# VHH binders against q9p7j3, part 264

Target 1, 174 residues: q9p7j3
Amino acid sequence: MILPLFPETQVHVFVYENVSNCAAIHEQLISQNPIYDYAFLDAATILYKKQVYSAIIRALEDRRDEQMKTKTIHSEVILSLSPKTEISSAFRQFSMTKKSKNIVVVKIDSKLTEEEEFERLDKLVEGNRVEFSDEELQKLIDFKVLKKNYKLDPSTLENPLASILSSIALRGYS
Short names: E, the ipSAE of ESMFold2; O, the ipSAE of OpenDDE; V2, 0.75 times the mean of E and O plus 0.25 times the DockQ between their complexes.

## First folded at step 20 (VHH)

Design jc5 (framework vhh_5c3l_4; at its last read DockQ between E and O 0.90; V2 from the best seeds 0.88)
Fold by OpenDDE, last read:
Structure jc5 (fold): chain B 174 residues (1-174), chain A 120 residues (1-120)
Amino acid sequence: as target 1 above (174 residues)
Amino acid sequence: QVQLQESGGGLVQPGGSLRLSCAASGFTFDDHAMSWVRQAPGKGLEVVSDIAWTGGRPYYADSVKGRFTISRDNAKNTLYLQMNSLKPEDTAVYYCARHNKYGIHDRDLRGPGTQVTVSS
């Protein structure tokens, strides 16, 4: 996929459900295995495609402006999902955990087609790929976690997407 | 082997200042954003401040904003925390923490910590 604002950057997003080896993936990420250079997100924290794309765009903007807070574009995507600028909270709230069952995986700067990238990633993830869509994401979301991560209240829950996007876009604003 | 070592802690009176240092070794220092965290007796771990891998975009907890300054010298593989206007509630063990390069969170690598005690 190509984003309009970043035509030279190819982006792929994959969704896996019933992943059995998140703990193993987590260990590889801890050991900084370069073949795992993706953004591994807990699907329980993701409700909309636009939420993911908003974070990706923000990360790409940070890179463009040479203002990335984290070293890799993928870690920056994870940070960009957060309404807070604090790194640990962002990683804690949005990253895949050892106990995750469903994950969203983001690849930035891919040189491969979506299918080729999938074949590579499929060797790392033991689960079932599902469509990257709002319909599939809403089946995997934990609303308690979502409400906590974005401090959603009854008023903002009327339009969660707007609130989430605002939180991402206005992070650090006061 | 990956290693972090904090220093600069000690006993200081309220209103005093301390400067903490964290020496990093065994990894590429500027590949990682860094944080200072602290743990007071009977309390959980609290993030005090973090800083970008470049030394920019610092974050500060509300409790220390305006009093503490985080910085880093990538050429020296060192992280710093300048603590001014110290208060008794700042008493804690302070740890230097390395964030994961790929954004995963479990346990950030930390040093053994340095004790900061603010008391009259």
Scores: ipSAE 0.923, ipTM 0.958, lowest interface PAE 0.5, mean pLDDT 95
Fold by ESMFold2, fold request of step 21:
Structure jc5 (fold): chain B 174 residues (1-174), chain A 120 residues (1-120)
Amino acid sequence: as target 1 above (174 residues)
Amino acid sequence: QVQLQESGGGLVQPGGSLRLSCAASGFTFDDHAMSWVRQAPGKGLEVVSDIAWTGGRPYYADSVKGRFTISRDNAKNTLYLQMNSLKPEDTAVYYCARHNKYGIHDRDLRGPGTQVTVSS
């Protein structure tokens, strides 16, 4: 995937359901194994494709402006999903955990085709790939988690996308 | 082996100042954003402040904003917290914490902590 503002940056997004080895992936990330340099997101926190793309764009803007808070572009995506700039909360709320069942995986600056990147990732993740689509994401979301993470109240429940995207775009003011 | 060691705590009167230091070893310090977290007696952990791997872009909890300043010296592998205008509510064990390079939450690697006591 090529974002218009960042035409030379190749991005791939994958969704896996029924992942059986999140604990093993988590241990590799704790060990800082560079083979696992992706953003591993808990799918229970992601309802929309635009949510992920907005976080990617925010992370890429911060890299362009030399304002990244975290070391890797992938960890910066995880931070960028949060309405706050506080790192611990963002990682706790949006990252895959040992107990995650479904995940969204982002690769930025890929030098591989989507199919090639998938073959690499599929050796790391024991689960079933599904389409990165709003239709599939809504099957995997936990609305209680989404409401908590973005402080959604009754006034925003019918159109949560706008509130979520505003939180990502206006980070530091909420 | 990864090691974080806090120092600089102690007993201070309200309105006083302390500077906490955290010496890091066993890892590439400037690969990691860092934070200070604290635990007051009988309470949970509170993130006080964090700072980018570069030393920029600090975050401060509302309870300390304007009074505390986080900084780091990547050449010395050291994180700092300058604490001014201290209040009794700041009494806590203060921990230095490292954030995972790839964004996984691992309860932030922490040192053993340093006690700060603010009492009149």
Scores: ipSAE 0.822, ipTM 0.921, lowest interface PAE 0.7, mean pLDDT 91
ESMFold2, look of step 20: ipSAE 0.810; ipTM 0.917
ESMFold2 (binder alone), look of step 20: mean pLDDT 86; pTM 0.873
OpenDDE, look of step 20: ipSAE 0.895; ipTM 0.943
ESMFold2, fold request of step 21: ipSAE 0.813, 0.808; ipTM 0.913, 0.912
ESMFold2 (binder alone), fold request of step 21: mean pLDDT 86, 86, 86; pTM 0.875, 0.876, 0.874
OpenDDE, fold request of step 21: ipSAE 0.923, 0.922, 0.923; ipTM 0.958, 0.957, 0.958
ESMFold2, last read: ipSAE 0.816, 0.806, 0.804; ipTM 0.914, 0.907, 0.905
ESMFold2 (binder alone), last read: mean pLDDT 86, 86, 86; pTM 0.874, 0.873, 0.872
OpenDDE, last read: ipSAE 0.920, 0.922; ipTM 0.956, 0.957

Design jc6 (framework vhh_5c3l_4; at its last look DockQ between E and O 0.92; V2 from the best seeds 0.86)
Fold by ESMFold2, look of step 20:
Structure jc6 (fold): chain B 174 residues (1-174), chain A 120 residues (1-120)
Amino acid sequence: as target 1 above (174 residues)
Amino acid sequence: QVQLQESGGGLVQPGGSLRLSCAASGFTFDDHAMSWVRQAPGKGLEVVSDIAWSGGRPYYADSVKGRFTISRDNAKNTLYLQMNSLKPEDTAVYYCARHNKYGIHNRDLRGPGTQVTVSS
């Protein structure tokens, strides 16, 4: 996929359900294996495609403006999902863990087609790929986690998109 | 192999100052955002401050804003915390922590800590 404001930047997003090897992936990320240079997100925290795209756009804007807090664009996407600038909270709240069951995986600056990137990623992730769509994401979300992460009150839980996108857009200003 | 070593703690009077240092070795220091985390007696861990890999964009907990300053010197592989106007509530073990380069959460990437005690 190509974003209008970043036409030279190819982005792929994949969703996997029923992942059996999150602990193994986590160990590779701890050892900083560059083959695993993706953003690995816990799907329990992601309700909308727009949530992911907004975080990607925010991370790319911060890279353009030389304001990245973290070293890689993928870790910056994880940070950008959070309404706050505090790194530990963002990584704790949105990153895949050893206990995750479903994941969203983001690759930025890909030199590969979506199919080629999938073939590479599928060697790393033992799970079932599903479509990156609001329909599939809705099946995997944990609304208790979403409410906590974005401090949603009962009046916004039915349609929380605007609150979530505002949190991402305004992070660092509040 | 990967090591973080804090220093500069001690006993200080209320209103006093301390400067904590954290020496890093065994890894590429400027690949990582860094944090100071503290644990007061009988309490959980609190993130006090963090700082970008490049030395900018600091975060401060509300309890320390205006009193503490985080900084880093990438040429010396060292993280700092300048702590001014210290209060008894600041008494804690202070830990230097490294954030994962690829953004996973990992609580075991910290030093052994340095004790700060603020008491008359």
Scores: ipSAE 0.784, ipTM 0.902, lowest interface PAE 0.8, mean pLDDT 91
Fold by OpenDDE, look of step 20:
Structure jc6 (fold): chain B 174 residues (1-174), chain A 120 residues (1-120)
Amino acid sequence: as target 1 above (174 residues)
Amino acid sequence: QVQLQESGGGLVQPGGSLRLSCAASGFTFDDHAMSWVRQAPGKGLEVVSDIAWSGGRPYYADSVKGRFTISRDNAKNTLYLQMNSLKPEDTAVYYCARHNKYGIHNRDLRGPGTQVTVSS
């Protein structure tokens, strides 16, 4: 897909459930295998498509402004999901873990079609692809984790999206 | 192999200053954001500060804001932490830590640490 504010940048987002090889993927990321240059997110931390898009946009803005804190755009996406500027916290809270079962995978700057990119990624991820939709994400979310990550309280639970998006957008502007 | 080695720790009086250094080797230093973490006796690891891969955009824990300054010299593969106005509660082992450039949370690679003791 193409984001309106970044028409030159192609973005693909995939959702996998029941992934059996997250530990293996994790090891490849630790070893910095360039084939795995994606943003691997724990689906338990993602509630909305707009949450992911907002993080992507924030990362792209940082890149545009030469303000990336991390080296890769994909790590910057993970960082951008966090309301905090602290790197370790962001990675701990939002990135895929060895124990993850459901993941959201983001690819930025792809030269491939969505289907072609899927074919590549499908060789890396052993799981079931599901639709990238709020409906599917809501099935995978851990609300306890979500509430913790964004410090959601009863007053913000009525519209958690607004709170999440605000947190992402205003990160570093406290 | 990837290596991090902290130095510059020591014993100082309250209000004193120390400058920590971290020598990095075995990897492309400017591919990684870096951080300083510390562990006080009986406490868990605490992130003190982190810095962008190219420098800048530093994060500081509230407890050290205004007193500590993180910086890096990518040409020298070295990370620094200037610690001013040190307090007894700053007493800890300080570690230099490398963040994963793909954004996963594996315990960040860190050195053996350097002891900082603030005492009158």
Scores: ipSAE 0.902, ipTM 0.947, lowest interface PAE 0.5, mean pLDDT 95
ESMFold2 (binder alone), look of step 20: mean pLDDT 86; pTM 0.876

Design jc7 (framework vhh_5c3l_4; at its last look DockQ between E and O 0.91; V2 from the best seeds 0.86)
Fold by ESMFold2, look of step 20:
Structure jc7 (fold): chain B 174 residues (1-174), chain A 120 residues (1-120)
Amino acid sequence: as target 1 above (174 residues)
Amino acid sequence: QVQLQESGGGLVQPGGSLRLSCAASGFTFDDHAMSWVRQAPGKGLEVVSDIAWSGGRPWYADSVKGRFTISRDNAKNTLYLQMNSLKPEDTAVYYCARHTKYGIHDQDLRGPGTQVTVSS
């Protein structure tokens, strides 16, 4: 996929459920294995496609403007999901953990077609691919986690999209 | 070998200043965002400040904003924390910490810490 605002940048997003090897993937990321250079997100924190797209756009804007806080575009996507610019909380709240069961995986600057990227990623992730869609994401979300991460009250939790997107768009304004 | 070593702590009166340093070795320093984390007596860890891999975009906890300044010198592989207007509640062991390159949460390197004591 090519985002209109960033025509030179190919992006792929994959969703996996029932992942059995998150601990092994986590170890590879700690070891800085470049084969694993993706954004690995805990699906329990992602309710909407637009949530992911907004974080990708924000990360790409920060790269364009030479103000990335983290070293890789993928780690910057993880930071960009957070309403805060504080790195430790963003990584803790949104990244895949050793205990995650379902994940969203983002590849930015891909040199591969979606099928080729999937074939590579499928060798790394032991789980079942599902469609990247609001319908599938809604099955995997943990609303308690979502409420905490974005400080949603009960009145916004039924339709929280605008509140979440504004949190992503307004981060860094204090 | 991957190492972080803090220095510059000590005993200081309220209102005083200290400058902490953290020397990094054995890894590519500017691949990593960095934080200062503290542990007051009987308390858990608190992230005090962080800074981008490049030295920009600092963040501060509300308890220290306006009084502390984080900086780094990537040519010297060193992280700094300038601590002004110190208060007794700033008493803690201060650690520098490295964030992972690829965005996974797991503080993979933290130094042994330096004691800061602010006594009225």
Scores: ipSAE 0.793, ipTM 0.902, lowest interface PAE 0.7, mean pLDDT 91
Fold by OpenDDE, look of step 20:
Structure jc7 (fold): chain B 174 residues (1-174), chain A 120 residues (1-120)
Amino acid sequence: as target 1 above (174 residues)
Amino acid sequence: QVQLQESGGGLVQPGGSLRLSCAASGFTFDDHAMSWVRQAPGKGLEVVSDIAWSGGRPWYADSVKGRFTISRDNAKNTLYLQMNSLKPEDTAVYYCARHTKYGIHDQDLRGPGTQVTVSS
């Protein structure tokens, strides 16, 4: 897809459930295998499509402004999911872990169609692709984790999306 | 192989200053954001500060804001932590830690640490 504010940047987002090889993917990322240059998110931490898009936009803004804290746009996306600017916290809270079963995968700056990118990614991820939708994400979310990550309380649970988006957008502006 | 080596720790009186250094080798230093973490006696690891891959955009724990300054010299593959106005509660082993390039959490990659003791 193309984001309106970044028309020159193609973005693809994929959701996998029942992934059996997250530990293997994790090791490849640690070893910095370039073919794994995606943002691998734990789906347990993602509730809305707009949450992911907001993080992507924030990362792209940081890149545009030459303010990226991390080296790659994909790591910056992960960082951008966090309401905090602390790197360790962001990665710990939102990145795929060795124990993850469901993941959201983001590709930035792709030159391929969504289907072509999927074919490449499908060789790396051993799981079941599902639709990138709020409906599917809501099946995979761990609300306890979500509440912790964004410090959601009863007053913000009426509209958690607004709170999440605000947290992402205003990160670093406290 | 990836290596991190901290130095500059020591014994100082409250209000004193120390400058820690971390020498990095075995990887492309400017591909990675870096952090300082510490572990006080009987406590868990605490992230003290981090810095962007190119420098700048530092983050500090509330407990050290205004007193500590993180910086890096990518040409020298070195990370620094200037610690001013040290307090007894700053006593800990301080570790240099490398963040992953692709954003996966890996807090196990750090040096052997350097002891900082603040005592009158």
Scores: ipSAE 0.896, ipTM 0.939, lowest interface PAE 0.5, mean pLDDT 95
ESMFold2 (binder alone), look of step 20: mean pLDDT 86; pTM 0.879

Design jc8 (framework vhh_5c3l_4; at its last look DockQ between E and O 0.87; V2 from the best seeds 0.85)
Fold by OpenDDE, look of step 20:
Structure jc8 (fold): chain B 174 residues (1-174), chain A 120 residues (1-120)
Amino acid sequence: as target 1 above (174 residues)
Amino acid sequence: QVQLQESGGGLVQPGGSLRLSCAASGFTFDDHAMSWVRQAPGKGLEVVSDIAWSGSRPYYADSVKGRFTISRDNAKNTLYLQMNSLKPEDTAVYYCARHSKYGVHDRDLRGPGTQVTVSS
């Protein structure tokens, strides 16, 4: 897809459930295998499509402004999901872990169609692809984790999306 | 092999200053954001500060804001932590830590640490 404010940047987002090889993927990321240059997110931490898009936009803005804190756009997406600017917290809270079963995968700057990118990614991820939709994400979310990550309370649970988006957008502007 | 080595720790009186250094080797230093973490006796690891790969956008824990300054020299593969106005509660082993280039969280590499003791 193309984001309105970043028309030159193609973005693809994929959701996998029942992934059996997250540990292996994790090791490849640690070893900095370039073919794994995606943002691998734990789906347990993602509730909305707009949450992911907001993080992507924030990361792209950081890149545009030459203010990226991390080296890659994909790690910046992970960082951008966090309401905090602290790196360790962001990675700990939102990145895929070795124990993850469901993941959201983001590709930035792709030159391929969504289907072509999927074919490449499908060789790396051993799981079942599902639709990138709020409906599917809601099946995978861990609300306890979500509440912790964004410090959601009863007053913000009426509209958690607004709170999440605000947290992402205003990160670093306390 | 990837290595981090902290130095500059020591014993100082309250209000004193120390400058920690971390020498990095075995990897592309400017591919990684870096952090300082510390562990006080009987406590868990605490992030003190982190810095972007480029040396920009530093983060500081509330407990050290205004007193500590993180910086890096990518040409020298070195990370620094200037610690001013030190307090007894700053006493800890300080570690230099490398963040993952691709954003994984389980294995932030850190050095053996350097002891910082603040005592009158």
Scores: ipSAE 0.911, ipTM 0.948, lowest interface PAE 0.4, mean pLDDT 95
Fold by ESMFold2, look of step 20:
Structure jc8 (fold): chain B 174 residues (1-174), chain A 120 residues (1-120)
Amino acid sequence: as target 1 above (174 residues)
Amino acid sequence: QVQLQESGGGLVQPGGSLRLSCAASGFTFDDHAMSWVRQAPGKGLEVVSDIAWSGSRPYYADSVKGRFTISRDNAKNTLYLQMNSLKPEDTAVYYCARHSKYGVHDRDLRGPGTQVTVSS
């Protein structure tokens, strides 16, 4: 997909359920293997497509403005999901862990079609691809985790989109 | 061998200052954002400050904002924390910590820490 503000930047987002090898992927990320240069997010933290797109836009804006806190655009996406700029909390709360079951995977600056990128990614991830859609994300979310990560009130949890997007948009200004 | 080594801690009176240093070796220092974290007696780890790989965009915990300044010198592979107007509640072991390049939690890379004691 091409975002209007960043017309030269191709982005792909994939969702996998029932992933059996998150521990192996995690070791490759720690080892800085460039084949694994994607943002690997725990799907238990993602309820909406717009949540992911908003974080991607914030990361791309920070890259454009030479304000990236982290070294790669993919790690910057992970940081941008957080309501705060503190790096350790963002990685702990949103990144895939060794024990994750379902993941959202983001590739920025792809030179491949979506299906070509998927073929590459499918060699790395042992799980079942599902559609990147609000319907599928809603099946994978952990609302207890979502509430904690974005400090949502009980009454807001039924439709938390505005609160989440505001948290991402106001990041660094609060 | 990947290594972080803190120094510069010690005993200081309330209102005093200390400058902590963290020497990094065995990895590409400017690939990584860095943090100072502290552990007060009987408490968990608290992130005091972090800084971008480039040395920009510092974060400070509210408890230290305006008193502490994080910086880094990528040419010397060194992270710093200038601590001014120290208070007894700043007493803790202070750790230097590296964040992963690809954005996963990497708790195992921190130094052994340096003790800071603020006491009359």
Scores: ipSAE 0.772, ipTM 0.899, lowest interface PAE 0.8, mean pLDDT 91
ESMFold2 (binder alone), look of step 20: mean pLDDT 86; pTM 0.873

Design jc9 (framework vhh_5c3l_4; at its last look DockQ between E and O 0.93; V2 from the best seeds 0.85)
Fold by OpenDDE, look of step 20:
Order: structure tokens, then sequence, then C-alpha cells
Structure jc9 (fold): chain B 174 residues (1-174), chain A 120 residues (1-120)
């Protein structure tokens, strides 16, 4: 997948449900195993494809502008999902946990095709791949978590996408 | 093994200043964004400030904005927190914390903490 604003950067996004080894993956990430250099997101926090794309774009912009807070582009993607600039809050709210069952996995700067990347990632994730679509994501979302993460209220629930995208885009601006 | 060691805490009067330091070892320091967190008696852990891996883009809790300054020296593997205009409500144990470079919530790597007491 190629983003229009970043045509030189290949991006792949995968969604897994019923993942049985999130705890194991989490340990590998703690150990900084380079094979696991992906953005592992808790699917319970993701409602829209555009939410993920917006975070990716924000992270890429930060990299372009040499403004990354975190060392890897993937951690920056996770950070970019948050409306806050606080790192701990972002990671706590959006990253995969040991208890996660459904995850969204993002790969930036891939040199592989989507299928090749999937084959690689499939060796790491023990779960069922589903389509990266709003339809599938809405089956996995925890709205309580989503509302909390983006401070959604009745006035913004009519168009949560707009609120989410605004939060991501304007993070750090006041 | 990953090690973090805070220092510089102590007893100061309101309006006073302290400079905390955190010595890091056992990992590549500039691979990680860092933070200062604190825990006051009877309260939960609170993020005070964080800083990018290369410095800059600091975050500050509203309660410390304008008074505290986070910085780092990657050549010395050291994180700093300059605390000015200290208040009694700043009394807490202050911890240095490493952020995971792959973006997971990992608070396992904190120092033992240094006590900061602000009292008349």
Amino acid sequence: as target 1 above (174 residues)
Amino acid sequence: QVQLQESGGGLVQPGGSLRLSCAASGFTFDDHAMSWVRQAPGKGLEVVSDIAWSGGRPYYADSVKGRFTISRDNAKNTLYLQMNSLKPEDTAVYYCARHNKYGIHDRDYRGPGTQVTVSS
C-alpha cells in the first residue's frame, strides 16, 4: 500500500482476531527483538481505517520533519494515534497488551509485497487474519475504550471519525 | 541488565530548587524516550514529564509547566529534571522511566526513585 503523500514509503496493515500469543509477542517487544519491528495496536482501540492511516501519516510527517519523539517509526505510529503528547498515555491507550485478543499490525518501510509481509508476520502472530476494513474493525472495537481515548461525548458521537482525525492531526497544537 | 538510578532528591523549602539526575545503563540510551514520574503519599503514579529520544518535544504535566525542565545528555546516558519554584504538592518519590522503543506500554524499567520533600 502506498500513501499519496508518501509515495516512496510502502505501508502494510494487517488485522488479526482471536490471537492466542499476544503475551508472547509482548515479551518479544519488551526484549526489543528486531524481528518484531511492527506497530502492534490493540484492535479494541481502532474503529476506522482512516484512523490508522492518519496516525501513519502523522508519524511519517514527524519523521520527515525530524520531530519523532520515539526512535522507531512504528512506535511513533502508536504515539500518533493519541490526542495527547504524553508518551506513556499513548502507549497505554493504543498499544497491544498481554491481554489483547485482537490486534492491528502496521509495517512501515516494507520492502516486501503485502503477501510476503503477511507470510513473515504470520509466523509471529497466532491468530486469524481478517480484512483491514471498517466493517471488520467495528466488530473488534470497544466503544468504551474508544470514547475514553478520544474523550468522545454525545456531541461528537454523531461523527466520531471527524473527531478522531482532528485529534490525531492536531496533537501537540494549542 | 537495564538499570536506572535517580539522584538529587532531598528536602527543600517552598520556592526552592532541585536538580534530579538519572543514570542509565544496560541499554542504548538514545534509543529510548524517557520520562520522569512521581508518586505522592496516598496517590497514584503521575507522569511529570517526558522527552524525545534525541531531546526536545518535551511533555509537562499541567501542574509543573513553567517550573520544571526535562533534558538529557545522550553522551552521558543521563536524564535530568530541573525543578524550580517547588511547592509542597511536589513532594513525592520521583522515578526515572524508560519508554519502549517499539511502542508498547512498558513501565518495568524504572529506577528505585529519589525522595523529594518540599516543606517549610
Scores: ipSAE 0.875, ipTM 0.930, lowest interface PAE 0.5, mean pLDDT 95
Fold by ESMFold2, look of step 20:
Structure jc9 (fold): chain B 174 residues (1-174), chain A 120 residues (1-120)
Amino acid sequence: as target 1 above (174 residues)
Amino acid sequence: QVQLQESGGGLVQPGGSLRLSCAASGFTFDDHAMSWVRQAPGKGLEVVSDIAWSGGRPYYADSVKGRFTISRDNAKNTLYLQMNSLKPEDTAVYYCARHNKYGIHDRDYRGPGTQVTVSS
């Protein structure tokens, strides 16, 4: 997919459910194996496609403006999901863990078609690919986790999208 | 092997200052954002401050804002924490911590820590 403000940047997003090897993927990321250079997100933290795209756009804006806090565009996406700029909490709250069951995987600056990128990623992830859609994401979300990560009160849990997107857009200004 | 070594701790009176250093080796230092974390007696770890790989965009915990300054020198592979106006509540072991390049949470890459004691 090509974002309008970043026309030369190809982005792919994949969703996997029932992933059996998150512990193995986690070990590869800890070891900093470059073939795993994707953003691996815990799907329990992602409710909307727009949540992911807003974080991608924020990370790309920070790269354009030479304001990235983290070294890779993929780790910057993870940071950009957080309402705070504090790195440890962002990585803890949004990244895949050894215990994750469902994941969202982002590739930025891909030189491959979606299907070609999927074939590479499918060799790394043991799980069932599902559509990247609000319908599928809402089956995988943990609302308790979402409430905690974005400090949603009961009134915002009814329609949290605007609150979440505002948190992403305004991080670093509060 | 990844190594982080803190230094500069010690005993200081309330209102005093200390400057902590963290020497890094065994990895590409400027590939990583860095943090200072502390552990007060009987408490868990608290993130005090962090800093971008490039040396900008610092974060400070509310308890230390205006008193502590994080910085780094990528040419010397060194992270710093300038601590001013120290309070007894700042008494803790202070650890230098490295953040994972690919954004995974990793608690294992920190140094052995340096003791800071603020005592009257």
Scores: ipSAE 0.772, ipTM 0.894, lowest interface PAE 0.8, mean pLDDT 91
ESMFold2 (binder alone), look of step 20: mean pLDDT 86; pTM 0.874

